# Designs tried in a protein design chat: VHH binders against Phosphatase IMPL1, chloroplastic (IMPL1). Part 2

Target 1, 311 residues: Phosphatase IMPL1, chloroplastic (IMPL1), of Arabidopsis thaliana (Mouse-ear cress) (q94f00)
Amino acid sequence: VLSEVSDQTRYPRIGAKTTGTISPAHLLEVVELAAKTGAEVVMEAVNKPRNITYKGLSDLVTDTDKASEAAILEVVKKNFSDHLILGEEGGIIGDSSSDYLWCIDPLDGTTNFAHGYPSFAVSVGVLYRGNPAAASVVEFVGGPMCWNTRTFSATAGGGALCNGQKIHVSKTDAVERALLITGFGYEHDDAWSTNMELFKEFTDVSRGVRRLGAAAVDMCHVALGIAESYWEYRLKPWDMAAGVLIVEEAGGAVTRMDGGKFSVFDRSVLVSNGVLHPKLLERIAPATENLKSKGIDFSLWFKPEDYHTEL

## First folded at step 5 (VHH; from a26 with Y33R)

Design c02
Fold by ESMFold2, look of step 7:
Structure c02 (fold): chain B 311 residues (1-311), chain A 119 residues (1-119)
Amino acid sequence: as target 1 above (311 residues)
Amino acid sequence: ELQLVESGGGLVQAGGSLTVSCAASGFTVSSNRMSWSRQAPGKERELVAVIYSGGSTYYADTVKGRFTISRDNAKNTLYLQMNSLKPEDTAMYYCARGYSKGWYPFDYWGQGTQVTVSG
């Protein structure tokens, strides 16, 4: 028998070393309130009719997304008037000298929301000098006639919680026993094609690969221990900032898909239960290096020019 | 009826070579992902090599560079060429067909063929 154990916590931490002048508890309270407030807007829309015109459905999604964002922004600005905010719909707002950058996805999984498919979320992360400091994700579950939510949260160094209970990644130590998750962008480029091959290969050696359609949800499922890993190319800071901290604080590993140290502004992410991370990288990292050899750049995307970081 | 029959196992000296084969019936080897796994007494079954429908391959680190998985579509047969054999390669070798349902990526298994590496 040729069995080796992996160090499931050996990768560099990605969370902030300090929350600066704002205490971890205070920052967590505001990030949770922001995510909850956005989710209350989304909850009002989950039972609205979907068997309507395409324009009507598109307007429902757009209106819900913008209303959720506005509600989240109101919470952040009321509590921290000078913080920098990066939102999917509202772009960049706030004081260019702030150490704090809020990365907001007011409706992660818009296609799922449009269909009433129960995998979407509100995701709010706050960075301190470029590193995740606090996070909350409110996940929608159940589906039509049974909608509910659960709330994930974390602070750097404070652990991860779901509905107030501490959570931990799984202990699964073999890929053939793992449930994996990935996602695909709608741009069918070389990165997309490469990930189709990774999807195909991993379905052959694992218990399955899910394509659920909401990045923040996928990462929270890894943190909860019900899936072992999630990877995706070309995500944006608002897709990743909250989920990566939640995974790390649940004891998981976070890297770029080439295995390098992750930044929220990178264009690829691999999260896992830690134990499986090196084995997943054995296939994922070479595929990513091949893309880079073709001139595809996975570094720094959507970083505000004037935002001070320690990256 | 679906069947997998391994053969070609035996006793071989350390440093030697051996080919095991797996004859398939009831399905086409080239249309399915196929694997070799091994199990030594008292140990868990270990994935050794995979060949995918498109011809790509995977190898466990413990055998990489020494073992080669291949198939002969005319004979509907899967092979594992094992070179530079070591005593720790001693095990029952199983071929399997990949299926994406269930708890494992390979859920139809043959009876196995014994490979014993002495010295």
Scores: ipSAE 0.005, ipTM 0.126, lowest interface PAE 17.0, mean pLDDT 87
Fold by OpenDDE, look of step 7:
Structure c02 (fold): chain B 311 residues (1-311), chain A 119 residues (1-119)
Amino acid sequence: as target 1 above (311 residues)
Amino acid sequence: ELQLVESGGGLVQAGGSLTVSCAASGFTVSSNRMSWSRQAPGKERELVAVIYSGGSTYYADTVKGRFTISRDNAKNTLYLQMNSLKPEDTAMYYCARGYSKGWYPFDYWGQGTQVTVSG
């Protein structure tokens, strides 16, 4: 039986203890600028006509994603030419000897974007020796004829902001009063099946479980306090690096889905308002352990070779 | 029409080498993130290697140092060079545009090519 004590006392912090030779303010400035620059590219594309053909939609997504990433990369390289970058499309760029690793998702929620469905984002995070140091997520909200953006940002130890205002996770202390969020990959394997069962079970005991389709957005919603938790298997570093810091700095908890210490290179993530974290783990952790017992890989992945970490 | 066709699979002895190929049509391999995955009988499909549009690569720890993902732009073909093969590498190998998370662009999979490593 796990107590309902504050998660900050129970779970290790994942944020960087230091930002090294670069000030937190400077990192934040560049992270915000990079995310904003990418978001401007996406904003230009959100109102473009969408071809009804499958190929037309795919091309729009591809072009927008690539253009956004390119724009973000230019900002990062202009300010920090020696930093390492891990982008969704561009992959690893730079020297692995750098202590700084930028994790970039230029368009999180591509399906939503393609359909003009709200809940997609530009996500930029920077790690110092493997730990998130600064983050910015630009969420697209509204929809056709009324697109807008909401900007989340955080520095390790500096708190979390939305549109420049301090935010914090909810204080909801009962699962039956909680709105939860989860996501699914496209592979219908054991992990997918397990998460489907979790989805079903938590749907039964909570006020509901949303499946929004954008990990960065989902985490930001937890940080904003409008949802109490988010979990998902097999996210990539660029999916998680920004969002997990924003949640933690908003007062939330971040772990692996087995309850272990989280790294952005993990294959599972659970974020919550902290208060509900133990209760969620009562069900999520055994399910995750069961997957491990079946031989499902939960080792670190997409960690750049020779990148130094203090995990 | 988008298509991926794997080839080059076969039976190889432990310690041997094999190269599998993936011919793409309907899109440009060099402009897309491409991947190899494999699935052994009774096991989950696992990501083996990724080559990003920028040219960088990722390898699963189980194959790092032994496998090499590459592409020939002129042939619009993806390759996986497999060295020092082990019995545990026995699987159906699939190439894909992208990988399992998301559909940017929409992820297409080939039919797979069987690789069998005898002990």
Scores: ipSAE 0.008, ipTM 0.278, lowest interface PAE 9.2, mean pLDDT 90

## First folded at step 7 (VHH; from c02 with N32Y S56T)

Design d02
Fold by ESMFold2, look of step 8:
Structure d02 (fold): chain B 311 residues (1-311), chain A 119 residues (1-119)
Amino acid sequence: as target 1 above (311 residues)
Amino acid sequence: ELQLVESGGGLVQAGGSLTVSCAASGFTVSSYRMSWSRQAPGKERELVAVIYSGGTTYYADTVKGRFTISRDNAKNTLYLQMNSLKPEDTAMYYCARGYSKGWYPFDYWGQGTQVTVSG
């Protein structure tokens, strides 16, 4: 009733308290330029032939991925010569004393890219002392004969944008009306098996569960309000750093799949429109606790040893 | 720099056992999907065994029940234990690191170690 008082937030925020000594606008400018530069490399490749040998297609994917990463790294290093960088291909580069760590996924959704299926992206996030400070994701849309992009961005405390316009998660308040997203890795372990059961169960009670194949895209779709939630086990920092900030800045919720406070170095994530988060956790959290009881490792990973954090 | 260095190959009589090793540097083996593959003269390279970051394993049908892939995280080393060896197991054995994306299975390869099973 009218006398009830809610707290300030239901779930701990995961974004940085500040962007540090670099202004939000400056940090955003560089993260957007980095993501767009990587996306220009990817765009050059979207119309190259796919009806070729498997090795030729594999080389196309690998060469595009590495060229995108190199282009992104060049932008970051040119603007911030002392920042620490964690890239999927290049490993750890830069000054370990830096408070800034860039988490780069130069081609999220490589299978989709290989097929020309329009659900892949370039994802660039920068952490300040372990927490996301700024992010940009350039999503490829349209597909063959009509390739295009749209750009998602956010700064901690600054809201989320798509192509320069403010975005917000959906207001859907029942799972029965929700469109959900998840993903699966290639390792068929207990986490994979558990998520197959979650997939089955949520498909039965929602408007559907999509397995789209690009984690950063999935999270941006939640932030845009066209899907209500995304979850996945065993993601890496470069899969998650940008998307989680964009969801949070669009008004969404971000946790681990056990409901605990999320860190970019965690191995699982649940993002949602917020209002559905508790209902989703009613099923997802017990399943995740069961995995922990079986000894599945949920400790932090890929965190650089000497990188300063406030986690 | 990333390095994968295989060792432990040699000549073994049929029915014997051999363990090959792969020392890794520049990355943590437990964080990546790792594999052993083999290539006999004049034949295509074939996947032998995989260990995923979570510890799940996969084996080709030709070696299942005879070979065991494992890792020692403290030594940052991958192993292949080969039992009940057959002349058909004669090949150059390579370790590899899985690509960070799911599309391309392995993006870095060692130089290999020769295993020869006599008859």
Scores: ipSAE 0.022, ipTM 0.510, lowest interface PAE 7.7, mean pLDDT 89
Fold by OpenDDE, look of step 8:
Structure d02 (fold): chain B 311 residues (1-311), chain A 119 residues (1-119)
Amino acid sequence: as target 1 above (311 residues)
Amino acid sequence: ELQLVESGGGLVQAGGSLTVSCAASGFTVSSYRMSWSRQAPGKERELVAVIYSGGTTYYADTVKGRFTISRDNAKNTLYLQMNSLKPEDTAMYYCARGYSKGWYPFDYWGQGTQVTVSG
C-alpha cells in the first residue's frame, strides 16, 4: 500500500483519466469478452498435433493467430463499430478520428504456443486518447495434458483482477530478493546487446531473471506479485497496452527504460512492483546513457496516423 | 525450405527513386506480416516499413510519405518503392518475414540489398 502511494508520487500514471462517453464497466465487459473469445479459439488449437516440419508449425501459428484475431475483432466491431483497431495481424482498422484505439495481440508467445510451452496469452487493451482505459489478458497455463487459463483484467482506476479476484504487486524492496523477467527480439541490434548485458548484470544481483517469451504474460506475473519486474525493448502497442494497465492497477510502476513517462507507442518499457523501480532505473541508467550516446531511436512508433492522443 | 532474396539495390542520386524487391519461397507472403529494415554503417538496424497480413501498412517517420511497401501475391514478392531518396537513406536493406521480435516460431531474413544515395 505504501509502495503504491510512493510510486504514484514518483511516476506519472499512464491509465486514462476518463473513458469518455463509454462507461468503464462497459469497456471492461467488452474487452473481457473479446479476450475470452480469442482465447477459446486458441484453446481449440492448443491440443492439435504439431507437425514436425517448420512449415507445419508456422501454419498452425498463423492460422491460430488469424482466427483468434478475427474472433476478437468481431466482438469489438459488434459493440463498437466506429472504434479504431490496431491488431498484430490485421494492422489498423477503422477511423482514426475515434478516441478509442483497441490494441490486440491474438496470440502473444507464438513460439511457446508452437512448442506447447505454457507461457502464452491473448491480450486485448483499449486506449482512450492514447492512454490505456481497459485491459484483459487470458494466460494459458499448465501445458500438454493439463491446459488451463487464468484471466487478468483492469480498468483505469478500478484495480486489477485475476479470475475475478483483486491482485497486487509484491512488496519486495530489495533487488537481491527479486525475481525479474525480460524478453528479447530476434534482431541483434544495440538494444538487444544492451539488454543481454542487463540480463547478465541482473542475473548476478537478483534471485534470477526469467526469459519466458510472452510480454503480456510477463507483465501479468508482475501484477500477480510472483515477479518483481519486467523490461524489454522494441515491443509493439499490442504487446504492452493491456499488460501495463494491469500492472499499474495492481499497484506497480510503468516507465520507459530511461525513467520517462511511458506511452504504449514507446520502444522500451520497464514495469515493476513500484518499490524497486528507482533501484532498477539506477542500475539501468548507464546502459541507457550508452544507448543514447550511440544514437538509438527512442521516438514513438506504430502510432496510427491522425489518432488523437493526450500523452 | 524458406528463403528470402532481396534485389534491386544500387546507386541513385539524391531525389531519385528506386524499388527493391524480395522474392519469397517456401511460404505465402500474403499470409504473414512482412517488413523492410535497413542498416547504415555504424548505425543500428531500423525498421522501415511493415505490411500486415490484412494489407495495412506502417512506416517509420523517417520514410513516411516517400516509401511504399507492397506485395504481389501472384509473384509471392515483397516490394519497397523508395522516392525522393536522400543520402541518409544509404543502407543495406533487408526483407523479413515478421518483425524483429519473434512473431512466429521462425523468423526469416534475407541477405540484404545495398542502396546508396549520392548527394
Scores: ipSAE 0.194, ipTM 0.652, lowest interface PAE 2.4, mean pLDDT 90

## First folded at step 8 (VHH; from b27 with S54D Y96T)

Design f02
Fold by ESMFold2, look of step 10:
Structure f02 (fold): chain B 311 residues (1-311), chain A 115 residues (1-115)
Amino acid sequence: as target 1 above (311 residues)
Amino acid sequence: QLQLVESGGGLVQAGGSMRLSCAASGSIFSYAMGWHRQAPGKQRELVAKISGGDTAYDDSVKGRFTISRDNTKNTVYLQMNSLKVEDTAVYYCAATTYRGWYDYWGQGTQVTVSS
């Protein structure tokens, strides 16, 4: 399909060229099992009381986050005892000589989880020599009284799935008809201020910009074709590793916000349905270049120093 | 549960130097690490932090204090030079996850600067 070829040709692919010695099917099976196992922990907690002390709410969030990470880690270690793991809580675990690096976000959207707002997920991505090889995101939907999940997955070159069915990005080709998504970090610096201006400008010219609060969910919504783009500054590898592969394998485009080739260790991401990517970059890339001219570095954050990459 | 233990405090004469250490019971790679201090009768205040290699300092210590970390030893340091009497405080090591739902704290180490 021309749109698929144009998107991949126009922007460098970010997925791994191979899954190495582990077959795509086997790697996918384990990444899905890991994400689903973490999500079972989160599901046990979604109906626990929230009208409690702040310390009690903080403990609920942190206990759920840690238990989900532990469950995910157990699955990965049982199946691949020598793989390298990067977790939000546990840091770096495993053999630094491994070509495989698992990037684990055991609870993406913790504020939303704390409030019972139905936009949070478990996100597990595995890199092969620095490039996404397989991914799974288990998204929580519905909300209080009707919680449910759906599972997104992808392998490099294997397409993207939701609940086992192939998915694709939207065909929307005008920003005026697009539904867009962004997010904001808690540090209110120049990047934050710049993104507030981008938010304002894009709400003026599109069908709307959502600020939903879960990066992996936002990227899965682009891959599903229900939103056209997502961007954010200052994300970490565990925020991005799964979602970016799912978008690419659904036929979308993935770059840094300056338009450059994306790495999971970069500090900015723009994903889209592909056809809109150049139009979005016309505004986003200059804003990002202005931040770089002020000395803000958007590359190579939280990359394990001993982990070999082909970036 | 991450445990933090400070060491290296004590008595030092004004103009002198001192290095504080904070040993963590586990990986600090994914954490924002910081040093705080609390002088008698004052609120605890941030002195220095390090997150992903980026550092920030309170204006009162810029040019005199340096924060650093060794991820291999799971240890963060505060090098304090040109010490002043007003630097006298209990110094605490802290670690925060990216999403900031809670901080881990050490028990503190006393730094006393005499004139």
Scores: ipSAE 0.166, ipTM 0.613, lowest interface PAE 5.9, mean pLDDT 90
Fold by OpenDDE, look of step 10:
Structure f02 (fold): chain B 311 residues (1-311), chain A 115 residues (1-115)
Amino acid sequence: as target 1 above (311 residues)
Amino acid sequence: QLQLVESGGGLVQAGGSMRLSCAASGSIFSYAMGWHRQAPGKQRELVAKISGGDTAYDDSVKGRFTISRDNTKNTVYLQMNSLKVEDTAVYYCAATTYRGWYDYWGQGTQVTVSS
């Protein structure tokens, strides 16, 4: 199946043009190993009994996050001791002079994990000078008594894989035939309200809008072609770095929700199969611009200081 | 694991000011930080939070308290001005990874406002 080339004229590529002195294959190898190692930790934890108390559940999630991240960090540091790391739990680790920044979400979809609801993942991406160079997402699928994993990976310019097989976004060209995905943060601010309106609108005009609860998973589903789009406000770099590369390498489009060029440090993201991207932006972009007009901050965030980028 | 240690509490007269500090054992860059307080016989309540550069306050402290952070020092601050007797409580520093609850807590620091 020939991958449809994304409309490069309309939406600039976000993937790294080069991986510097490290080969793409080597980056991919390490990012896959790192994600796998983290996922093994999560797999052990997913079968543990769930405490019924709020604190017990919180502790389980926290402990799993920390253990997964520690395992991932060990892999990354063993291979690349001088690279910069941005982890959800550990924050910034390493030398900011490095051109390489690892963005790590050791457990994306913590609420789902806590409840044993299928749809969470380990997400590991590495940037070269601010642009995604390699990525791996290990999705947890199934559910209690039947847990399994699905592994997504990509290198910039190398295509996207699921369980070692090449994947592609769908060719769906009508919103009316599309299954869409969105997410919501925990802050009920103007962005949340705006996205709720978008959720309502797109629910009305599409085959449905899912709210799965794990950004990395959502993006991988778009890359896999089983959903046509995903968008969300206020995601962090570790939430997006891997997924956006996987989508792009699967032939999809990645932008900000205002239609601008995307950086992993942006506060909005829209990914799609490419074909539907303009139609989605017809509704999403004005809504996003409206937020800007109200003074909502859309500046880059969680960018390490002194980290060199070619954005 | 992120350890949080509060400091700066103590006794202050009503109308006075106090600055609390919360020192973290590691990077707080990726965390939203919050100050909570618990008065005797009352439930713990969120006083102020900071996520990135965004701040939010409980209505009872708006205009009087300011939360800030220094990522280079792994420290979050709570500047408390125009203190009231009702502000008397144990103040706790907390950190969260934006998933609806706080993951790490300090041991708390006592703030007593006298009339």
Scores: ipSAE 0.346, ipTM 0.718, lowest interface PAE 1.8, mean pLDDT 93

## First folded at step 10 (VHH; from f02 with Y102H)

Design g02
Fold by OpenDDE, look of step 11:
Structure g02 (fold): chain B 311 residues (1-311), chain A 115 residues (1-115)
Amino acid sequence: as target 1 above (311 residues)
Amino acid sequence: QLQLVESGGGLVQAGGSMRLSCAASGSIFSYAMGWHRQAPGKQRELVAKISGGDTAYDDSVKGRFTISRDNTKNTVYLQMNSLKVEDTAVYYCAATTYRGWHDYWGQGTQVTVSS
């Protein structure tokens, strides 16, 4: 009976050990409500015509993003007026003395949204002293004339859920049987080039590598067990905060792409079903180290000043 | 809606220096901030960009221009040294989100470099 060595022993957990003075249930409730509220705004916009000018399309994206974020912020502020908020559109709001930092992506996958291409998501995570404590991602699935949503949620130590049902990462133990996911930023720098090489290599040895265009969605797919891994350089805290917790709570592993302990403020992320994580790192870590050797900056970024972390 | 207001432009002699400022009406922390310029009869081009702490420059201005930001003041700056006549343009401040979507633009400030 090969004792299922719980993958928990191989990599440091990133989830918060505690939720502080606020109960996990209450945090989860507010996170879910916040994400849902944002998603409702996006749903109203998703069926709007896309046959518009470039400027019109840009405006649609911007307006939807802003409206979603505003709706999310209202929920958060109503429940926790003293918490710090890091939003993609609104930046930093609140007092940095708070132990709680909300990381909000009101519309992850804006390009997909703009084109009506599945999938995109609303992503809301809350950190306690720098570690993810609760998360909710509302994924938009289907497409034109058939839009729907599914909701991912997690609390640190509470497991991961999709539409209220427990989810788990896959048990796939071979890369050749794995479906992998990656993403690319808009900057064509050394990190981009490196990831392109990784994309090529893993495409050759796996069942395939998807480039879907929404980090939170991609991570949730790993948590759901329909993909085995996701990695990407240069994501922001609001892109990762929710998804990484959901993956971890689904039994997966989360690290930097060099194999180090992950923080939402890192410039690289690798998530997997845990079983494949070492094999993936065999290729990904050297590539990442090479970037470091070239002087590419992998220091923490987009961390609010004076925000206290126990990383 | 984020408003951007450029300042610091004007007339300067070749070889001189000038500092542009862009004041935003709100937080710029999560935005990629950029300076663009448009010379008469030419297309608008990116001059410099700053995202978080990472900076990028057009080759034509590398080593001469420096972009910086002060998040506490919601301001982005462009220090321009060793100015050339070909740097003459209207300079625009931009705030970008969503990996390439330009969300907000300033009205621009004229920079004229004389020989």
Scores: ipSAE 0.327, ipTM 0.725, lowest interface PAE 1.4, mean pLDDT 93
Fold by ESMFold2, look of step 11:
Structure g02 (fold): chain B 311 residues (1-311), chain A 115 residues (1-115)
Amino acid sequence: as target 1 above (311 residues)
Amino acid sequence: QLQLVESGGGLVQAGGSMRLSCAASGSIFSYAMGWHRQAPGKQRELVAKISGGDTAYDDSVKGRFTISRDNTKNTVYLQMNSLKVEDTAVYYCAATTYRGWHDYWGQGTQVTVSS
């Protein structure tokens, strides 16, 4: 399969220029295996009882999350014993001198998982010197009585795939025909309030705005071409590392919500099919600049101190 | 899983200062960290929170208390200045996972402010 990416180069690319001493094919093989292995753990749990006490439900979610992370870690460590790993539950593990940082979300969309609502995923991205080099997301679909998965993957420069088939963002060129996606964090702060206003405004001018509850899934839907854009404030590296590469390799655009060059360590992201990106920024960027003028910082927050980057 | 141990509590005169520490058994990098307090006969209340460099404070302590963290030592601090007798409580360190499904709590440290 030949590498073919969109000529939407208006915005800086965010993917790595090289995968270093590890070939793109080898990184892809391991990142897919890691994500699929985590997803096998999650699949074992999708039919467990949910009409139970809140503590019992919380234990189901946390036990599944931890077991998925452990399974993913075992794959990564078996293949690359010296790589640095950043996971939601385990934090930072491994050799800080490594050029490779694995950003692991062992269960993206935990509220959806808890309810049996069919929009959650396992998300694994690996950075080379701070830039995404390979990614895989295993999405859960179908729901109770018919659970299934589909696997998204990408390497920098290698294009994006879903279940082995090349995918591309949509060609929709008008916001009024676009299906959009956003998300909201648990904190009801100024960024949250600003995004509620963006949500309201975009529902008036588009075909709709979805709030699906899983950031990696949302970005994969943009890459698949079934939605035109996704934005969210205050995400963390494990939420974004895989999805942003998959969107870019499907021909999409990736920026911060102020329009600046995106890093996985930033706290805002806008992804789109590319052609709509400037129109979306016309509203989103001023709202984001207003938050920044109030002293809210959306940059470089979660970079591990000792991890070497080319950012 | 993550264990939190508070220290630094004790007796202090009103108007005085005190710094609480919360040592974690592992990385706190990916957690929202907070301090809560519970006065006798009262419900536990959030005092201060730090997540990714962002801080938030209860109105009763704004300008007097400062939360901070040191990720290299896996430690969270609460600097308490201009203490009032109403600040008397057991202070608990808390860590919240990104998804909010699980909170980790320390055993608490007593702060007593005398007039």
Scores: ipSAE 0.011, ipTM 0.545, lowest interface PAE 8.4, mean pLDDT 89

